VH-VL binders against Putative inactive neutral ceramidase B (ASAH2B). Designs and how they scored, part 11

Target 1, 165 residues: Putative inactive neutral ceramidase B (ASAH2B), of Homo sapiens (Human) (p0c7u1)
Amino acid sequence: MRQHRQFMDRTHYLLTFSSSETLLRLLLRIVDRAPKGRTFGDVLQPAKPEYRVGEVAEVIFVGANPKNSVQNQTHQTFLTVEKYEATSTSWQIVCNDASWETRFYWHKGLLGLSNATVEWHIPDTAQPGIYRIRYFGHNRKQDILKPAVILSFEGTSPAFEVVTI
Short names: E, the ipSAE of ESMFold2; O, the ipSAE of OpenDDE; V2, 0.75 times the mean of E and O plus 0.25 times the DockQ between their complexes.

## First folded at step 1 (VH-VL)

Design m9 (framework fv_modakafusp)
Fold by ESMFold2-Fast, scan of step 1:
Structure m9 (fold): chain C 165 residues (1-165), chain A 118 residues (1-118), chain B 107 residues (1-107)
Amino acid sequence: as target 1 above (165 residues)
Amino acid sequence: EVQLVQSGAEVKKPGATVKISCKVSGYTFTDYYMNWVQQAPGKGLEWMGWVDPEDGETDVAEKFQGRVTITADTSTDTAYMELSSLRSEDTAVYYCATHEYGDYFDYWGQGTTVTVSS
Amino acid sequence: DIQMTQSPSSLSASVGDRVTITCKASQGISSYVDWYQQKPGKAPKLLIYAASTLQSGVPSRFSGSGSGTDFTFTISSLQPEDIATYYCQQLNSYPLTFGGGTKVEIK
């Protein structure tokens, strides 16, 4: 598409509302796009530094169409909520997208742009500690002269604390 | 030290064409879209369009279609906005800006005043 | 086009007051709203992006909230340097559109 656009610039008086220009703009809307300077899975809105049980932790990521993940899912989930275990120095999965406590919202934006919002409705049984939210997705890319490809990506939020009453 | 530096004020006659430049420094020019925004005296902000410096792709608001040409020159890290068939209603301050949806990377030029008078 | 109806168009308040500005989108725009501050003769300055995320270096007295069609921008304790016009902008659909602006003055 860049090669096509560069070629069209040589006859710029024909670019305005041409069928070729319309087709190029249409094609941009059928593939996933990250904002310039960002990548899929980047955090647009981090969780707060601290939450109490009963509150909702929310993270917004640069997203992609979840339909891409149906046949290409590698992590068996769109999201995880993970708790840090100091004794093993590792992150343990507490919830995934099958949990009643989690919500996944995909919001389509301009020209292939989208956001993925992950919510964790913190249950009163949650243990205090350090948590993070992760997002797993797939973006559809179409380069000129090539068939569309599906590429996996992941995003991870900054850590946040959960405290109890 | 990200800077967007715009060309100086212009005074034009009705029917003329004006071309405003926006020279960038402190970041990779092709990493962000360049937007153009019009602000008439005492009025609000109005988006005109954007260019993708990487490939020259543009999108222009309907109000300005046919009169606005937005371009980018990667050899000089400079974006341009050309407005033709000027009329008194085009008297405004014009800004270049790097913003896009959900983006923390938001820088604006200082503005270029264009006055259209007979 | 998505219309952003911003209210009030102007307000006067005292130092230390809580100031609230609202924007209503003509259709659902999720959280694709930015808030700008513009002082006379200056370019706009981003304060809030993605409806509620505070831009780095911006004082914590500024905040944003809302989703869908109704958005709120708040200054929790108005300071003299906050005299400016404030604008919301939707980034959900082209063309990108701004609210009409709210001029904030101190009594």
Scores: ipSAE 0.007, ipTM 0.539, lowest interface PAE 10.0, mean pLDDT 82

Design r1 (framework fv_retifanlimab; at its last look DockQ between E and O 0.04; V2 from the best seeds 0.00; counts 0 for: pae E 13.9 > 2, placed apart)
Fold by ESMFold2-Fast, scan of step 1:
Structure r1 (fold): chain C 165 residues (1-165), chain A 120 residues (1-120), chain B 111 residues (1-111)
Amino acid sequence: as target 1 above (165 residues)
Amino acid sequence: QVQLVQSGAEVKKPGASVKVSCKASGYTFTSYYMNWVRQAPGQGLEWIGVINPSGGSTWLDQKFKDRVTITVDKSTSTAYMELSSLRSEDTAVYYCARDFWSGYEYFDYWGQGTLVTVSS
Amino acid sequence: EIVLTQSPATLSLSPGERATLSCRASQSVSSYGYSYMNWFQQKPGQPPKLLIHDASNRATGVPSRFSGSGSGTDFTLTISSLEPEDFAVYFCQQYGSSPLTFGGGTKVEIK
């Protein structure tokens, strides 16, 4: 009943538009798109190969509206910063979006295109090693004559090195 | 009739925490997102974050993520915003505001506001 | 973050006059015909009230004398003929980038 009421409110809003072009514009606005040849979570701007403690590591991903993630969050976070551990041959999470060192920014572009920027302000206490940044998001997709769906995606940056000097 | 009714004014010391409530009525509480916005005396508005009352998931402004927790109690149709480690700069009127998700970032109904004063 | 600059800070007018309020964004809040800009009205002791959403769409129940226009970085709120109840502070707000940001406000006051 909850979903029915919410859907009915949106249907009423859509029906106030006087033209099919206006409805198409609204539909395109509420769906997420990836650039041709790209997928959600793809890296648009990688981190530098190397950073020193105290610097800011930045990665830009093909993004989607973060409100989709508020509705459907599976990982309970928009991002992780992970450090490679050679002895276990695995990546260890050192930070997520709740950490004071991380920042998440989202910027809308054309026709449902958007960018997600993840920053990691590398603390002076960070251990030297190999790191990567991951982005967890959700995109809204709607095909003609089908209801909208929310799909989870993830992106992973190339690895980069953190050094003490 | 949609109503958002907030808790009363609070006076706090620096370093304390404050929890503001926003009780919703006149609509299905879990069908709309709830935002929190503040306004320092004589100044502009500042967005704090949003919560989905159905699942409890949140999206917060980076500035507040270390100190703010937004929660809901579905049984009482009430949203809460808790701000910790209070500073004099946190003196403001705090508002709850309802919105739709899905590309709309506009607030159609607002609470009356809660004045939080942090004495320094 | 996107900074919104409203001008003038204060607009002194008489009832019946036309009010034109400006909001300038530090970077574009528009893409392919969509403009992610809203306008709110606030009276003393009251919460803000939504007037215009998506640059030019009047909210339900808002009088036709209120209109919004603009795209990219420059937006305008127009009140065609001021009524006594229109003397208030007006804020623009963008949602094209996180965090959501508001302008500093324009106070429309009686001359």
Scores: ipSAE 0.252, ipTM 0.731, lowest interface PAE 5.3, mean pLDDT 85
Fold by ESMFold2, look of step 2:
Structure r1 (fold): chain C 165 residues (1-165), chain A 120 residues (1-120), chain B 111 residues (1-111)
Amino acid sequence: as target 1 above (165 residues)
Amino acid sequence: QVQLVQSGAEVKKPGASVKVSCKASGYTFTSYYMNWVRQAPGQGLEWIGVINPSGGSTWLDQKFKDRVTITVDKSTSTAYMELSSLRSEDTAVYYCARDFWSGYEYFDYWGQGTLVTVSS
Amino acid sequence: EIVLTQSPATLSLSPGERATLSCRASQSVSSYGYSYMNWFQQKPGQPPKLLIHDASNRATGVPSRFSGSGSGTDFTLTISSLEPEDFAVYFCQQYGSSPLTFGGGTKVEIK
């Protein structure tokens, strides 16, 4: 029932293309890749350690094409914002990608590389405490001579603190 | 202009530790990975590991996992590599080398190298 | 880990000649038509310098006499006409799998 409420496809090229062969090689990279030594969902840029209500928390993850989640046709959330509850020693979801205060941006790189940026526009009503941001995606993998597959993955930011004004 | 400036040469005894620094300038430090690579005299290159300066996550070659610590100081744009329990075979020039952000391992800029000599 | 074997170990040539350097990987370093292979030049007392990235792309400022080719497990660096400054050691380097590895090098020396 839930779909990404706010979605923006922003394409950024890593290299200047100067020939048809180069452009063809880019087209052959419609599958997703993670950077060398990384996996999908890894945190590339953590949130700051501390925010005040009204500020914007931002995390950047190793991403994959969000179209894969739609083509998969499985109900998916792209992100959650979670608060640590010490009394239950557990994380509570306080909002998700259907919430007005969250943004999801996909930043396409070259050759199947991409980043997912998650913003949480911290509402004035947010409770002080320890929070984290999670990202849920699907990557498209295509081995030579084999059918493509869609694989799920997740990323979790380091925790950060929200304080009052 | 991108520049990586490493600390000076070191002479160490077996069993000691060494910490090599790499000061970065001319780019946004936290947007690029920093690798460490070594080269024994007259030999080829050996990758040691890499750090993401923004979050501090590291990935190391298994051969070094228990002896190497790679860290950064974001306030000074400086990466560090510490190698412990030194052996004579650790005598090498140690290089820091920058990656392209977004997962390309080009090593487009290198430090000048730091000679570490291990002898009794 | 992926072992890179470079051949020949030494290539003795004169200025103006064509140099052909080989790098063979123990496993494929290519996926979906993309090859994760780089080439570096190193002169004595200097750090390595990137020449070719991703099998065939010249790095910024690298002369057009340098070219790279190959895919899968077999890669080639070609210097079409050697200049005096090209006599150096050349390394291939893969990043298709962790850990990152380098070849043993090919020394291009003046005959």
Scores: ipSAE 0.000, ipTM 0.467, lowest interface PAE 13.9, mean pLDDT 81
Fold by OpenDDE, look of step 2:
Structure r1 (fold): chain C 165 residues (1-165), chain A 120 residues (1-120), chain B 111 residues (1-111)
Amino acid sequence: as target 1 above (165 residues)
Amino acid sequence: QVQLVQSGAEVKKPGASVKVSCKASGYTFTSYYMNWVRQAPGQGLEWIGVINPSGGSTWLDQKFKDRVTITVDKSTSTAYMELSSLRSEDTAVYYCARDFWSGYEYFDYWGQGTLVTVSS
Amino acid sequence: EIVLTQSPATLSLSPGERATLSCRASQSVSSYGYSYMNWFQQKPGQPPKLLIHDASNRATGVPSRFSGSGSGTDFTLTISSLEPEDFAVYFCQQYGSSPLTFGGGTKVEIK
């Protein structure tokens, strides 16, 4: 059983899921914001159309503070790598945030803005085909004179091809 | 610009076979799955099957597994659908349709259709 | 296979009116927070044209008056204000499970 991987921010400090720290962090949290004309989970930078095995696929999403997902986790993972299966006409999960092949980075911006970067280090054993990367997060919203609420969102990258040649 | 150009109309007798072609241009042929869909006169759409032009792998509706063969010629960027043991109920317009890979699978480009008429 | 039932079979409306088309699946076509449902428009003598993909995303070049919604087994295509060119047949199509299947279609005609 592989260990669950941790995610990093731009300051390169390890984020932990401590219940004691969660309360203090919760008090200091700023409302998450998306850029104008965008929403959480939107793709800011798609993957390249094609990768070879051994390369690193990267997608950047409009993100939100990953700490929002600690106590309000709707999804069991921050990310998935999915492969299209023609036989079942569906997307199948091949990796998640616990996989050795994936990396999740949260980059904090100004005034509640942030980006989420997902990397997939494509293994040499990866099967050729069509893949995509998904991001699962939670954003903190607080209207005037209302309590803060945590909302879930998802992002899906454009599909890209993995080839062995 | 992406184009799918299909072969002309066919008139066949029951029991015969028909082979419809779909020539693709304006994109990398082997990078997109090609579907075949038919539509009987005044009726809805019926998916027949799909092929991966890169490797030639096909997936068919079980209804057609014994009568349909889908193939490609990569050198000419052409997909083919052959239907054997034709019946009157096979009378329909047959379409080729390209899959678009954007994380949202859909048929983004279609051929103009090929009418196949089966009559005694 | 997943059976898609569209209703109504025929919808008679006037230009400027709102059109609401329903597509019901015999089983869910949603998984992993994704809905595998598309909508097509077809005019006589033409192949189908993609309008909506994945339940609610307009295809490139599709006017904003077209919108899709729904999840699980119930999906809706809405035309907020019918234009003369919108009178056609509309099909839903699922790709959540093989084989791919289409609805029977809804004909939007002039009243």
Scores: ipSAE 0.000, ipTM 0.568, lowest interface PAE 12.2, mean pLDDT 86
ESMFold2 (binder alone), look of step 2: mean pLDDT 92; pTM 0.937

Design r10 (framework fv_retifanlimab; at its last look DockQ between E and O 0.15; V2 from the best seeds 0.00; counts 0 for: pae E 10.1 > 2, placed apart)
Fold by ESMFold2, look of step 2:
Structure r10 (fold): chain C 165 residues (1-165), chain A 121 residues (1-121), chain B 111 residues (1-111)
Amino acid sequence: as target 1 above (165 residues)
Amino acid sequence: QVQLVQSGAEVKKPGASVKVSCKASGYSFTDYWMNWVRQAPGQGLEWIGVIYPGDSDTWLDQKFKDRVTITVDKSTSTAYMELSSLRSEDTAVYYCARLTYDILTGEFDYWGQGTLVTVSS
Amino acid sequence: EIVLTQSPATLSLSPGERATLSCRASQSVSSYGYSYMNWFQQKPGQPPKLLIHGASNRATGVPSRFSGSGSGTDFTLTISSLEPEDFAVYFCQQYGSSPLTFGGGTKVEIK
């Protein structure tokens, strides 16, 4: 089953406080931030090196508010699961965030920080092989007293193996 | 071995200031947010604020913003919290606490031993 | 700010009994399938120790007798069978909104 992606903007209420310094500090709290020394899409927790069919592969990325990806923009996928095809030396998408076997969770932290967790519930019919999970997002960046901008980013997990037995 | 060692207990009169130190060891001091939290006698915990030692990015509870200064000294791996205009209501144990690296779930994984600040006339 | 109300204030139980502690938030601390609620244990003269994060996830090294549940505004910490070392004060703490706030605590004491 798909994770709900509906979001509510609650910042309007907080922005009614009046003070140039106070308002500026409140505005800074509504933007996405990456952990110090990291960037959006970085892998915080890789998948295990190996899974059997029927298990759940999980990757955690430095995330951003998923609302940034859906606001008045062409719909884009949040994640893909890809299999390496040695014959073509390429990665092929086997499922995405619209698939029943994937889950996307967004975990809001302090100070504009967040994680994106991607799960792949490996179907019993999965082909054995080398897989990876990718995450696609958009972060909101706002420099002091400038309009906010929306920037795309992506993350790619280290490869892992799926076996059937 | 991560350790947070705080300065000793303080006794202050109303209107004075106190500066509590928190010496960090066993990890990269500049890579983790450092929080300050207090606990009044018989009461729950109260968050004061947080600093990122790498760039001094600081966030304070609005209740304290005019009386609290949070700073760091990177050369000694030490965080400081200074509270001014002390009142009897500020009597509490003051803790420093580290926020977890790479997990943004709000975990305070290491705490200092606490510093008792007593405000008494 | 989000006010966390814990009940009961004191829970008097014997070793081996089940403890159930409640934490109610003045507004939701959950967003899109995740709950921003932690639980801490505090023994006399010690700093708090994290037990549960994300409402239901045990921190490293926490015994399986501790479990957390709940979402939205209502959260529960359960200790399935009290051990002698579990008699302490327990705090909930939300991190879904700034400022971070803590509950007033539930003291679990030996009857």
Scores: ipSAE 0.006, ipTM 0.482, lowest interface PAE 10.1, mean pLDDT 81
Fold by ESMFold2-Fast, scan of step 1:
Structure r10 (fold): chain C 165 residues (1-165), chain A 121 residues (1-121), chain B 111 residues (1-111)
Amino acid sequence: as target 1 above (165 residues)
Amino acid sequence: QVQLVQSGAEVKKPGASVKVSCKASGYSFTDYWMNWVRQAPGQGLEWIGVIYPGDSDTWLDQKFKDRVTITVDKSTSTAYMELSSLRSEDTAVYYCARLTYDILTGEFDYWGQGTLVTVSS
Amino acid sequence: EIVLTQSPATLSLSPGERATLSCRASQSVSSYGYSYMNWFQQKPGQPPKLLIHGASNRATGVPSRFSGSGSGTDFTLTISSLEPEDFAVYFCQQYGSSPLTFGGGTKVEIK
């Protein structure tokens, strides 16, 4: 994933940089924000209602800096693709961000706002059924005169159907 | 009715400071970003910075960071922009503008009437 | 900083004519199908008025004769048939990266 590589490079750069820079630069607040009326993990662009094998399912979420997740990763992944299993009435994880079929892109906007795009390149071997995409992140919150805190969040797409041609 | 009402024109000497106010009404002041933009006579627009009144988080163009302070008074729904160490090239009309921003949109939907700041000897 | 270049600097036309205004960015202001570009109209003695946001979406109350198009680095504002009130200066503005930047403006003036 291009975001994973960028994330690792940014982490290394930040650690190297913070070792050399002044307190003023170290205290620059890198704060995550959600747009007014939304929260972190909210779906900005849902997946289509239906996809065929071979197509790309895409969901865009209100995002946060992936660097926040490096030490606070509860799911050990930024995303999951899940298939509904009616017999157990539960969602089964099909793949995560380590899968060849998934891509995670973080777009840093202005003013602490960002989005996270999750793509699932649906393999020809995918079982027909009902699927969903989930995003797992962490946002940095800073109140005046209080230390910064890292808060976990998650977002879940509407369900969509995968069909054979 | 959403309104942004700015303070009146100022004439300052080089080296002085000016503080322009922008009083908001007709909406929830703490829920929208407030930008400051200037325009020299006959010239284009130049972004100075922005503040989120809900938490006072401020982003400035690096050109202004050493001379500009943006603040808010929540009790009066008023934003302030203070520019220090004034130079002749700071002569401009200064505008406040409300920003409705999410990552897909960035609408400067309401503007103040502008405050002319003249820097002369 | 992203530099926005508007052309032409001045456009002299008569009422009823079509106006086409260009804005070019020094680097892309588009990502994942979204373009972070606004257009403003400004008349003498007045603050700018938002016309178009997100490259192609008309702001509320803006007449249908105004349309925006483009993506990446190349954007266009079109006025299909000029009305007397449309003779003004038009600015493009990007919000894809900090600092926010404006173009130099195109003055649409009466011929």
Scores: ipSAE 0.012, ipTM 0.576, lowest interface PAE 8.5, mean pLDDT 83
Fold by OpenDDE, look of step 2:
Structure r10 (fold): chain C 165 residues (1-165), chain A 121 residues (1-121), chain B 111 residues (1-111)
Amino acid sequence: as target 1 above (165 residues)
Amino acid sequence: QVQLVQSGAEVKKPGASVKVSCKASGYSFTDYWMNWVRQAPGQGLEWIGVIYPGDSDTWLDQKFKDRVTITVDKSTSTAYMELSSLRSEDTAVYYCARLTYDILTGEFDYWGQGTLVTVSS
Amino acid sequence: EIVLTQSPATLSLSPGERATLSCRASQSVSSYGYSYMNWFQQKPGQPPKLLIHGASNRATGVPSRFSGSGSGTDFTLTISSLEPEDFAVYFCQQYGSSPLTFGGGTKVEIK
C-alpha cells in the first residue's frame, strides 16, 4: 500500500467539551504500529552494498504517519544522506529532505502499520565513498483512557559504497 | 496507464442531491488518496475533500461537512462524492483527482475529465 | 484556511515574452526546508495540469521554460519565453495545511 503525502494537517486540536467532532477525530485516529519484533525506524530493506554514480539508492524503514511530525518538530528533516569522513571519523550530512536528489515515500499499511521509503538519486558529481541513509519520524502512541503522545524516533541504514566507475 | 473516468453531466433542482462517480484504473486503487475538487463556471478551484480507499479515512473541508459524503467501492475501484441540499452556487464542474506529487516525491498527476453539475429551478 | 492571492489577475503578453506570475499565501506554507506549493495550468474544457510541485520542481514532461521559485508566503511561476500553447490560466495551490486551497488564478492571454 502506497500513500503519498498530499497535504499536511497542521490543525491544533482543542480538547474542549464543545468540540465533539475534534475529539471524535482524535479518538478515532489510528495509533502507529510497528511490525511484530520491530520498532519504528528499523530497516526493512537496506540499500545495495554498492552503487554507481547516477543510480538510485533506496532504503525502506518501519515508518509512522508523517503528520505526527508537523506539530512535533523534534527533527528538522525527514531524512539525511550522510557520507563517512575518514579524517574526522564522523558522518557528514550531504543531503536532506530539501535536497533535489532525495525522495520520500510513505506507504500506509493496515492497523497503523506503515513504511517509509527513502530514495537518493546519486548525482554524477557525488564523491566516491561510504554513505548511509537516515530516517527521522514521529509515532503516535495512545493507551486506553490516556492522552495521545507523540514520540520521536530515528533509523539508520547500513552503510553502502558509491563508486564512479 | 492510470485513468480516472467520471460519470456524466447532471442537472438537478435546488434541494436535491447528486452523486458523482469516479472509476479508477491502471493502479492499486486502495493505495492512493482520491481528492474531489470543483470549479464553478469561470471561477477558481475549490477543494472539497479526500478519501483513502484503503480504510475510507476521509477529510472534508469544513464548508462541506454537513452536505458532502465521500465513499468508495473497492470491488469496482470507484470513488463517489455525494452532495446534498443542492444550491445554485453548487453549479460547477466536479473533478476527482489523484495528486501524488509532493515536495518529497512525484511523478503522478491524474485527474478525471470532470462532471458538470448544474443546479437550476 | 490559508488564502492564496494571485497577481496579476490577467497578464497580456506576446509569444516569446517572459511571464512572471505571483502567488502570496496568508501564512507560511514552508516546513522542514520544503515549500508545499503547486502550480497548475488549465486550458478551457480541460482539468488542471500539474506544472510545478514543491514550489520549484517541474512535473514530468513539463518544458524547461517553466520554473517555480519562492518560500514561506511568496511564490513565483516564471515562463521564460511564452509559446503559443502557454496561453492559459495558471493556479497556485498549497498543500501545507488542510484544507487544501487554490489561488484565484492568473490568465495569461495573448496581447
Scores: ipSAE 0.011, ipTM 0.599, lowest interface PAE 9.8, mean pLDDT 86
ESMFold2 (binder alone), look of step 2: mean pLDDT 90; pTM 0.910

